# VHH binders against F-box/kelch-repeat protein At1g67480, part 35

Target 1, 376 residues: F-box/kelch-repeat protein At1g67480, of Arabidopsis thaliana (Mouse-ear cress) (q9cag8)
Amino acid sequence: MQAFALSGKKRIVNHGMCFSKGNLDLGSRLSENFMDDPLIPGLPDDVAKQCLALVPRARFPSMGSVCKKWRFVVQSKEFITVRRLAGMLEEWLYVLTMNAGGKDNRWEVMDCLGQKLSSLPPMPGPAKTGFKVVVVDGKLLVIAGCCMINGSLVASADVYQYDTCLNSWSRLADLEVARYDFACAEVNGHVYVVGGHGVDGESLSSAEVYDPETCTWTFIESLRRPRWGCFASAFNGKLYVMGGRSNFTIGNSKLLDVYNTQCGSWHGSKNGLTMVTAHVEVGKKLFCIDWKNHRKMSVFNAEDETWEVVALPLSGSSRAGFQFGKLSGKLLLFSSQEETGQCTLLYDPDASPGTQWKTSEIKLSGSCVCSVTITA
Key: E = the ipSAE of ESMFold2; O = the ipSAE of OpenDDE; V2 = 0.75 times the mean of E and O plus 0.25 times the DockQ between their complexes.

## First folded at step 20 (VHH)

Design q1 (from r6 with R98T Y109S; framework vhh_surovatamig_d1; at its last look DockQ between E and O 0.54; V2 from the best seeds 0.00; counts 0 for: pae E 10.4 > 2, unsure alone 64.9 < 65)
Fold by ESMFold2, look of step 20:
Order: C-alpha cells, then structure tokens, then sequence
Structure q1 (fold): chain B 376 residues (1-376), chain A 120 residues (1-120)
C-alpha cells in the first residue's frame, strides 16, 4: 500500500503531551489539528475507514506510519468494529517460548492455521520469571515478575505493553506493589493483579486494578489472607482467584476467592483448586491442569460453579505437562517437557464425545511458557 | 479419621486466665491451619483465632485481640489458646477446629469442646 501525504503540508503535531508510560497518541484529544484533514483526499472519513479496514492485519504497522491521523484511526476501537462488521478480523496466536537452557525467551506469532508470522521485538529489561501476561484493548501486557540479583529474587513493579499496530514495546505505569507469582486477569477492560510475593519475599494479600483510560493502578480491597502461586480468571464481572498457597495452609484446602467488581468485595469458599500448572478460559468455563495429575483437566463452569473432569488422551505418561493456548473457541495444549517435543493437542469442547481430541499442525520452536490470543 | 480433643476449660473469675489445649490425631497436623471457635449459650458458632500451619502467622477476632494468644506445638500435635483478662462475654464452649475460618465456609472438623465459664 502507498503511503498518503497531504499536498506538501507538514502534519501538525499537538504541542501538549500527557505523561504516560504507554503510547502518547492514546491520550490525545480528537480535537487536535490533524483531525481536520481527510484520511484520504476526496473521500469522507467514514468511507476511508471502510477502505482501510480491508487491509490485512500484517500491514497495520505500515498504516500507522503514514501519518498521525492514520495511526490514531488504526489504533481505535471504532476501527476494530468496522473490521468486525466487514468480516476482516484476524485471530493471531502469540506464544512465548524458551530453549532448553531457559535463558532466552522469544515471542512467536502465528495465524490460526499455524503459519508463522513476524516475531515480536525483544521484551525490554532483564529476563524475568513469575510475571503474568494479559490482553486488554488488543494490546499485550507483561506485568511485573522477579529476577535474580546477587543470589536473591528481586520483585519488579514494571509493566510493559506491546502494541500490535506499532509493533513496539512501551512502558506503562508501575504497579503500586512489586510482585511475582501473583494472580492476574482482565475484567471488563480493566486489569487486576492479586497477591503474590513482594520485594522482601513477603506473601501479599494486596490487589490492584489498572484502568487503561487513566493509565493508573489503584488498590482494591485486599484478600482475606495472603496468597501466592495463584491464578485468576474472569466471568460475568467477577474475578475468580484460586490455586497456589496461603501463609495459613498447604494442605488439601481448595480456597476460592471471588471479587465482585461491581460492589468491590470478596467472597470466599472451598470450591477452588489447590495448585495448577496451566489454565485457560473458553466461554463460561475454566480449564485447568492439576500440578499432581497431568492426565486430566478439571473444568469449572462459572454459571453454576461446578467442577467436572475431562480425561486427556494419554497412555500412561506421568511426565507430560502442558500449557494452554486458545484459538477459535478451541483449546491448544502445548507440551512443556522436552521429551514430548513439539506435539500439540487440540480440544474442541463443543464436539461430540469421542471426537473432541485431535493433534494440531501448530509447531513451536521451543517449549511454551505462556500464550495469548489477540484479535484485530 | 480426624480426632480433636479439647481440655483446660473451667470456671474462672473475671480478669482471670485459662489455657486451653487441643490434642490432634488422624491427620498431618503440621500441614493444616488450626482455629479456635466458640459457642456462647444460645448463640451460633463464632470464630476466635487461627494459626498458620507453621505457627508463624496468627489472626484473631477483634473482641479478643491483646487478651488471647493462639499457639501450636507441631511435634506434640497440639494447639493452645492462652486466654487472659477474661470477661463474662467470653463464656462459651470452645472448640478446636481444622481450617482457616468461616469466610471460606464451614470448618473441616472440630472437637467436642471444652466449657469456659467466666462468672463471679
């Protein structure tokens, strides 16, 4: 596609800048001078947006480089809506992989058919563990974690965002509390982090929420008890925190903490899990792989808060581990052990019994650390 | 087969002290948080205190903070409640229980209880 320039005139840049660790154009007013110029000379902007919506997603960074107005449009939620109505949305899978040494992490990107696309630029900062990833507003966030410094784990509060439109990383506001091995999920456009370990290794009960509109983290009500090694999932405006440990128990207690984002309060029960190695949400269900039993998935139905079991199609292997991916309403199970190599399983929860499992053609260059799916 | 046996209750004057004990068997005591709960005459169960599996963390209902101390001896599989500065309102049957507190539902198991009566 040919870059469009207006009649030799320079693009007007807004003098005012808001402080943000993210993309500066996200805080701009729509009344800036560049909004008075047409997107494409001779076309109403509505028509121009429809034309731009037909461009393959792989070209978004090029489109964002044309001018400030094109970048603003391509990053907008309106543009995603136009592409949805035009049937042009593309679902891409982002998988963080590492080699057998565990020193190098790389983000691999592929389409729904497993065709490898461009790789992401390297993540900023030193290698970390115990971080979490989440998608909000079509952007990939990598949140906090820890690294080894002088033989000690040091918790981070850093938050980085990958913008698929710009193909670049930027830094967002830090967490109020540095943490690792915490629970993290998105609920209705906001990002929640709960528990974990802090700077001095202390177990945390604190929780925070990120509002992308204000670009700030704010404390919410703390957990009843500190919790770490846990995970979170979101259903119907509620944040479900389970798994891991508390200062008070390492036994067979299945503590479930549920935060209702509308009223701002926690509720507790024993209807959770003790520890998992992987989890993913599909529809109204949460799929988990128990740390001690790799031959089944525990499936939580958020509508009635019940659990059921789905057996994995494995014959006798006790060393197999998996990480989840999600594509088109189906689960991908990536082997996390070297011995199981690049074998990827596909589970369709809506298929008839006996036909729900298949092997997938998707191949990774290393072991899966985590994955997200971004539709644009 | 979880067994919890409370002892150390009795009649005491206001301002006095008692130490309750709970002997545990039939489970891995050192892996579980333990609690004391109480039931005053004509009332429901009330959570009193919880101690972490290692003994490193404790939590108390506000009405007993500063007066009661929960402790445990994992080698003896025993749970204790030191009750100081007792008040008439502390009169209750005290139960030893496995688990954290009622926030997460009912306790997993409790003993038969020991009666504490604070009266002049």
Amino acid sequence: as target 1 above (376 residues)
Amino acid sequence: EVQLVESGGGLVQPGGSLRLSCAASGFTFSSWAMSWVRQAPGKGLEWVATISYSGSSTDYVDSVKGRFTISRDNAKKSLYLQMNSLRAEDTAVYYCATGEDEFYGSFDSRGQGTLVTVSS
Scores: ipSAE 0.097, ipTM 0.571, lowest interface PAE 4.7, mean pLDDT 82
Fold by OpenDDE, look of step 20:
Structure q1 (fold): chain B 376 residues (1-376), chain A 120 residues (1-120)
Amino acid sequence: as target 1 above (376 residues)
Amino acid sequence: EVQLVESGGGLVQPGGSLRLSCAASGFTFSSWAMSWVRQAPGKGLEWVATISYSGSSTDYVDSVKGRFTISRDNAKKSLYLQMNSLRAEDTAVYYCATGEDEFYGSFDSRGQGTLVTVSS
């Protein structure tokens, strides 16, 4: 009479912690009531805005702390417009740096003179890779990416925004599709996300656009073929997607996908770059560094869709990887090698032939992961 | 030198079938996506189908979807196009080409082509 011990499978009742969606309704209906108060007593609000626009950018966080109405004004797109009209715009460089240990990423901020400013607050969310950064309306967006969870890559749909005027992070609407290693660019005030890898590592053809006014992501026409590892650039209201890979080729794709934002359609050409490790837009040109040749920069002219090659002023055999920055219409080349002693290179595309290259005094505290330039 | 030699074209009635073949040489065939393109009389070059380097992925122009099948044998360095339910509009010179479909019909290399005529 062998007693079959029924091993009671303890149903681990996954108590779904209902994380109460704390309505971080940080879209708190700014109570209509404070909007009735004058921005500055005794002044019309338009004049008051002009007065506030004359304040140096470094003081914006303090201005935002004065009252709710000041905060509202300082964070607004309109405020940047007022500053522009006043000739008060300041360009700052934001650089995400990584320490030698690879664990601590920090945003460094520099003014137009390359002077270090205060660091950004810690970026919300987990440490991610394969994310993209973009600037829209004076805001820094950190979009999607992936993180390692229990040995698996998990794609994210999270979008975080840094308000440079208020020195604060917020969470935006999630992407419709979580993804990493995708192409991203701002075009005419909208943020486009294209391709990448999805939650299961699948190659994506889907593309999304974010409207800052509606705070919503929407699908646009998908790429004809899925692709990942691409980068995007914007010229003349068009989105250019280059680089990366597809399932159709062993190597990197030379296909250039161009999205016309007016007609909402893709077209393609073979005039793309492959295996770009760094890229930056300066004016009407796209500057790229190819992983195969770190001694040259490829420059794309969007007007005629031609490429030119610019040699880097590198001495010796050093395969120095570079990341790009831009400041005051000039390119910054940050060494990706931990050697703390490498000078930042500056390229002036408008300089006379032979005088385009200079050394910059800008020094990063770590290796450059990415950079953005924000004007406010 | 890249060589592509198409074969299998001919005269077929509407609703008929043809199988095109392309023999490739002069390059690492298994490393390249391959395509079929066609040029109808008085028309420009039109992309028809592409197959990935491994053969695991395929893509077709909408007009041939469900009717045409692109395939490859990397060991034989051969590309194929099975054409079923042929229509008069499919009449063209068909070319084997290296690379992916280009929106503008520019391919790195293509053969001399094989004529497919669909006529009653």
Scores: ipSAE 0.267, ipTM 0.687, lowest interface PAE 1.9, mean pLDDT 85
ESMFold2 (binder alone), look of step 20: mean pLDDT 80; pTM 0.819
ESMFold2, look of step 23: ipSAE 0.000; ipTM 0.281
ESMFold2 (binder alone), look of step 23: mean pLDDT 80; pTM 0.814
OpenDDE, look of step 23: ipSAE 0.027; ipTM 0.465

Design q2 (from r6 with T50V; framework vhh_surovatamig_d1; at its last look DockQ between E and O 0.41; V2 from the best seeds 0.00; counts 0 for: pae E 7.6 > 2)
Fold by OpenDDE, look of step 20:
Structure q2 (fold): chain B 376 residues (1-376), chain A 120 residues (1-120)
Amino acid sequence: as target 1 above (376 residues)
Amino acid sequence: EVQLVESGGGLVQPGGSLRLSCAASGFTFSSWAMSWVRQAPGKGLEWVAVISYSGSSTDYVDSVKGRFTISRDNAKKSLYLQMNSLRAEDTAVYYCARGEDEFYGSFDYRGQGTLVTVSS
């Protein structure tokens, strides 16, 4: 009695989820008719914009809900300019925090006083690592990264934008090349992405620039050599790429690549840092925490391309990792250690020698993954 | 002590070929990228070529691209430079150097050099 084992081939019906390309034509040309209506009845639009600019930043989402024209104004780069001229700019700190389980990431927002504001809506897309965050025109961009899918690391080209004025996420144009562990910085209103790992884990030399006006990524001159794990900073219209690794050395690269945005060319030097775990720009200085020594901060001066070392006020033998924030021209050092209750350190670069370090009352709900400061 | 000893230089006619060798000692050769640099008469030190520690990646100064090939044997602790289609402008003392290409021609260690003269 031969038991014929009926191998039931379960036809995995690939339900092709037709993600209807909802043309979120968010470029909905405000119909010409909407532009003809006064922003505020009885006022010229320029005066109306000035009136709107006097509204506290926390109320911007409400303003955006009034009408399409108000929404358009509030989300515009011009609006930030009007607020600047009015002396109404507010600086807020945005911190991506991770819970102890490493699975729940959320954006926390704090005002200039360190008071917690409402959390951001959930960030679109899958949970990723190796992404970069950057601020451009009052918007937060979350760029590319990678995720584990079926045991394989998959690079992303996805770019998401958070409008801080409208409290909303949107998807931007994808990168030309999917990548993770790349360098990223804003320079003169443009976002630069440099190097990293590609879809096959290959080291990339390619670099891209995003123009917010055209909503497009374009290739720029590639690095001379592929590199990954780098970070970027911007000074005086130049892009500085430091840290990371290349295939040429077993260790970390000390190469500094500098891109001149005016001439569109790279030049290199050996005045860079190796692996940096955290970095932040404050004024004309770049502050870095080196992977090898978490008890000191390396400070780069872009004017003379020199480095100085600042000791952290750490007691004991604890190798505390830090992530940076910045608020009101001061550095915030968030402990990366899960120990609930570590005080945030504050460094004031403009304070007198010996008085630069203070304790901040800012407390995060989890470990700091990254932070950005957005002024609007 | 780190030692780099170049060999293989000589007189060659334009269009000719030479193979330079460098014997390395006193350090973990396989852990370092290695470079060839050259100094022409009356000129500064110029980077020529670099090879990664594993030999998987190479780079060249533009003037020698397609003509020169850098290679290495980590087991023999040796660096090589195959020079083809030599030109008068390639006349220089060639040095084996430890490390990546230095933008300013500064290497921590380099050999005594070997003279390559390209002349009719």
Scores: ipSAE 0.149, ipTM 0.650, lowest interface PAE 2.7, mean pLDDT 86
Fold by ESMFold2, look of step 20:
Structure q2 (fold): chain B 376 residues (1-376), chain A 120 residues (1-120)
Amino acid sequence: as target 1 above (376 residues)
Amino acid sequence: EVQLVESGGGLVQPGGSLRLSCAASGFTFSSWAMSWVRQAPGKGLEWVAVISYSGSSTDYVDSVKGRFTISRDNAKKSLYLQMNSLRAEDTAVYYCARGEDEFYGSFDYRGQGTLVTVSS
């Protein structure tokens, strides 16, 4: 392993927000008379915030362009609270798609009815694979991954963030360890990354946590054994790491590693799945598609740590894989192949048996790589 | 039939050294991670160390890190445990086992064990 010495870290913590490089001036003027100007002339600011909370989410970038005070309000956690109380929260689905040639990635955005909205600006940086995406504080993060350079995989530590209010990408602090094919999830406002492959292709046991308030990554307790090709989900303040392999296994791991963020320690059991090709959390349940059997979902109940099986409504001998989306408490299953007659499936876990499956009219412009759902 | 035969145990003073060996037969040795486990008098089995298929990666229980070294020779179908700086708490029957540990794989196949006694 290459020794990693960290020296001269510079962290910027201002107003409980993480600021991107190159726009530090935003926080320096908050302490002046900026907040004394009326948000809307003729209205008290608390009334004005209620009026702004009624504006459709699609207008947030325009509202953020009005003035610095409007931008600050639209970005605030108070604004989300006012919108929730007013019943105005909007849930949008963000899907990263790749065309048939595998050369163009784009983020497509849809509302809760599946109506397409404006796509995101192109992601910065080189095209990568083995990266992970996560949502924290209403922002989309794209973390690490690897590139092929001269026939060799090169791990990355970069982290990019998309901000809805700015409609732009920015770069966050790098990971302490470059990695790909790692597990990643958000727990209580913090982002965790676990395992994967490092710069030398070695299997990693290291894990890190990102604190958006300090804008820094910090090591946490390592896994007992290296793990890669794994995934993570979060329930009740705990990080559940499943799937994947280690250089110590003959095949795929059935180990379930659980990190308790309150006490800062791992424990393990043989209650995981081996190879999972797609997963999504809805409520307190984790839905997984097994590598070997695409005709079923395995469903993990985090409350009692038990598994159950739900059959997919498939006919024939299709080898098409699926990727998940989530909207309004329901699952979307996007097929990965162009086979005629294969539509996007919709699963409602709360519906009566026999009525849980429907087809969806949502159509992607390419193959689904991953998806996230952001409510604002 | 899978066979694992341990040897090299014995009586040793605290601070001493022993080298355990395990001869394997009846399976494709180079395709399996191998482990050492031990059972102290009146206690259950404790995983001690594991080595990957090729021998390129190893892991140890915390109580033996820096003192024990696991190794393998795939051509000879043999597994080894070099034990240095032995302590009384290391007194146990040591078994070689096929697989990583009871969490990741099966320990259905283990030998009869070799007794290591560390006493003054």
Scores: ipSAE 0.013, ipTM 0.419, lowest interface PAE 7.6, mean pLDDT 81
ESMFold2 (binder alone), look of step 20: mean pLDDT 83; pTM 0.852

Design q3 (from r6 with S31I Y109S; framework vhh_surovatamig_d1; at its last look DockQ between E and O 0.00; V2 from the best seeds 0.00; counts 0 for: pae E 13.3 > 2, placed apart)
Fold by ESMFold2, look of step 20:
Structure q3 (fold): chain B 376 residues (1-376), chain A 120 residues (1-120)
Amino acid sequence: as target 1 above (376 residues)
Amino acid sequence: EVQLVESGGGLVQPGGSLRLSCAASGFTFSIWAMSWVRQAPGKGLEWVATISYSGSSTDYVDSVKGRFTISRDNAKKSLYLQMNSLRAEDTAVYYCARGEDEFYGSFDSRGQGTLVTVSS
């Protein structure tokens, strides 16, 4: 039973070992062990790292199983940098799918050509709702949420990371405050969580930031008012929080709360959306599907804070909703009603008008709950 | 149709206290957030405090935090502002307002106001 440990007031060292900035190392071994065991016999380790960077991403779990030194290299931030400089980065789409009845969730993975790859191991712990997912440093994080434990709904502070090198999940530091139905986004390598519901269902105004280098969560300035059922997007060093409810308004709020991460302060305006069923960021724009009208997208331009509308190219009388994926700078729209036979749509926001929409051959094995794109 | 009637203003010495009341009618009070705003002589409107529709959450302008308390009674359709440790700069006409904070643009509806004068 994990829920009681998820109160958010206790810091916990994760499975991947996180000590201090000067000692951040998954191996926790003395450096002399690395000197007695070259990465590749006959090569200096610097050259060996460049050779390893040429290996296709699909083989990372095999590489991580060779020895502790290979595992350390493949998990390192330096390795991603070497692969980027070598032009070897690969973009994969990760989709969390659910069967009918919502009992059987799994992560499906596809490469940039849409070819299916092996699924991920099950997420640890009890099934949760109201959690959020983000990508930081090429790793998938699943943050907080709530679950039923012994007949009671309990907010979680747990944070789990999927490591592509190990093909496994590990636990990171807990949030300071357990929360669900909160806003979450990554801004410049840091992860922000804002608002939501706390342990006894109380509405939260608190916000926290995670620094992957220190492996810690710290509070930032709270929202002026509590907010829940909201979502977040990131543009140009700013965190945009919209949707959901506030204690100060009836129904869903059009309030847009914006946190500037450089100066550490919030400001607000009445330029948000009330509620959406899906959202995704591509380039400088946020794409949303309104919960009452599934035949259009509302598109927010963060540079001038304006909204525009894009009609979906639907034929017939389909009322299927959509969830978003993102691949190669384009949007994928997955239908939520598989029995209707609606195709996956592909939208290129950078193409000229009249050429932006296409049909995609990508099919999921279940309903899309959420998706992320990870480059490694 | 919306009616908001403020009362409880008056003349008070610095350091004194007043309790403002607002009687609401002509709308479903219990589903609206409510605010107090004030207008000092020769100045624009200043937001003072807001309370959520259920009363579970409150917020205040920094200059009154710790001195003023907003509250509501949904059964009586009434909004209140307890003002303690009053200062000369609190002198203003106080308005009961229906709706959102002033940084949303403008309040939806407000009453005629009640004058609070803090003077030796």
Scores: ipSAE 0.000, ipTM 0.191, lowest interface PAE 13.3, mean pLDDT 79
Fold by OpenDDE, look of step 20:
Structure q3 (fold): chain B 376 residues (1-376), chain A 120 residues (1-120)
Amino acid sequence: as target 1 above (376 residues)
Amino acid sequence: EVQLVESGGGLVQPGGSLRLSCAASGFTFSIWAMSWVRQAPGKGLEWVATISYSGSSTDYVDSVKGRFTISRDNAKKSLYLQMNSLRAEDTAVYYCARGEDEFYGSFDSRGQGTLVTVSS
């Protein structure tokens, strides 16, 4: 009866350097001292907000500098609503680009006409891969990912937010579980994170949801099976998780996991895509590029859960990978390879058959890593 | 173009008083909060005081509370800083800045500054 001495693996509590929570609460809490002044002299605040809403989006940072009260208004979700009602909403495209050396990533911004605007301030934190980007309430979130430290991949729980109105970055609450190569999407103002790899490279089944109002992450029901490399899309208040791999599947997963946000439960089907290199939602359709075939897009219709295939207008043996963007209801296809000098392709899903494809004048300064479209 | 021009700096003895002025042009002065910031030799930029667009509200860094008074004249597009009971530690270049201090000491615009030296 040999007593197997369970060697107590001393959990090296990595005393993570408490980087003092410098409350980068860049949420400019209105100092109590300035709360009593009208937003604009001689106007009720509601009228003043309407006046501010008429200012072009490019001037929002300047407005935010006027005073704390203006800053508060400009960064608010309410401000976007006021702009919407005023018919002043502007759609901008944000593209993370990587230079040829892979060392310099920067966010480029374009207006609805594809004109380049000023670049974003440098994104805080270390350079990461396997992160996801999502838009919520007119803000860009960069979520989690991993970085190489001393030859090992280190998963992150860090979440950064870019306020497009104030042109500033802030740090949000960390994920409950650090992860990379996970699925992420916004659904009804909430951000969902699903699966991925954890700190030890393990496949995760856990899922989290972020509430911007409470600024908190909470666990939701886990996936039935851990999966990584998946992507998520949202339709009609449901979260769709597709692609990637699972330890329970041979090869790439064709499982479609659907989360009903109302009932808080998962259901699944086998009608999903395998590994997808790029995806974008336009209207009620999901456009995907499969890793096996970069000469076609797979289009998912969430209304009837059907798939269609759209051929890319590529000539020759081009193996060019693409990343997606969207602008004004149209798809943008950015070449992932610098060498191809390939023009940005534009696909109009609402155009007549045979006229759906055209070339866009949009040119990036580097390869597209990811993109988001933000309306404000 | 936004212009902020500071004046009134100089040499003063400890316990003395100075009044700084800032002339603003190139923007609608009456809608902007205005601030004074200072940079001591070998130190970073420090926020000193802010005044609301109407002048009804003011805020100060703790070290100057009770000694300094920020004021403005919107008709003259001018910002002022009355400095009383000056101390050696108040020695700095003082800048007029447009807007309120962002948590990180960044302002939209600032002047060239005026030097205040407090020495015996």
Scores: ipSAE 0.040, ipTM 0.435, lowest interface PAE 3.3, mean pLDDT 85
ESMFold2 (binder alone), look of step 20: mean pLDDT 81; pTM 0.832

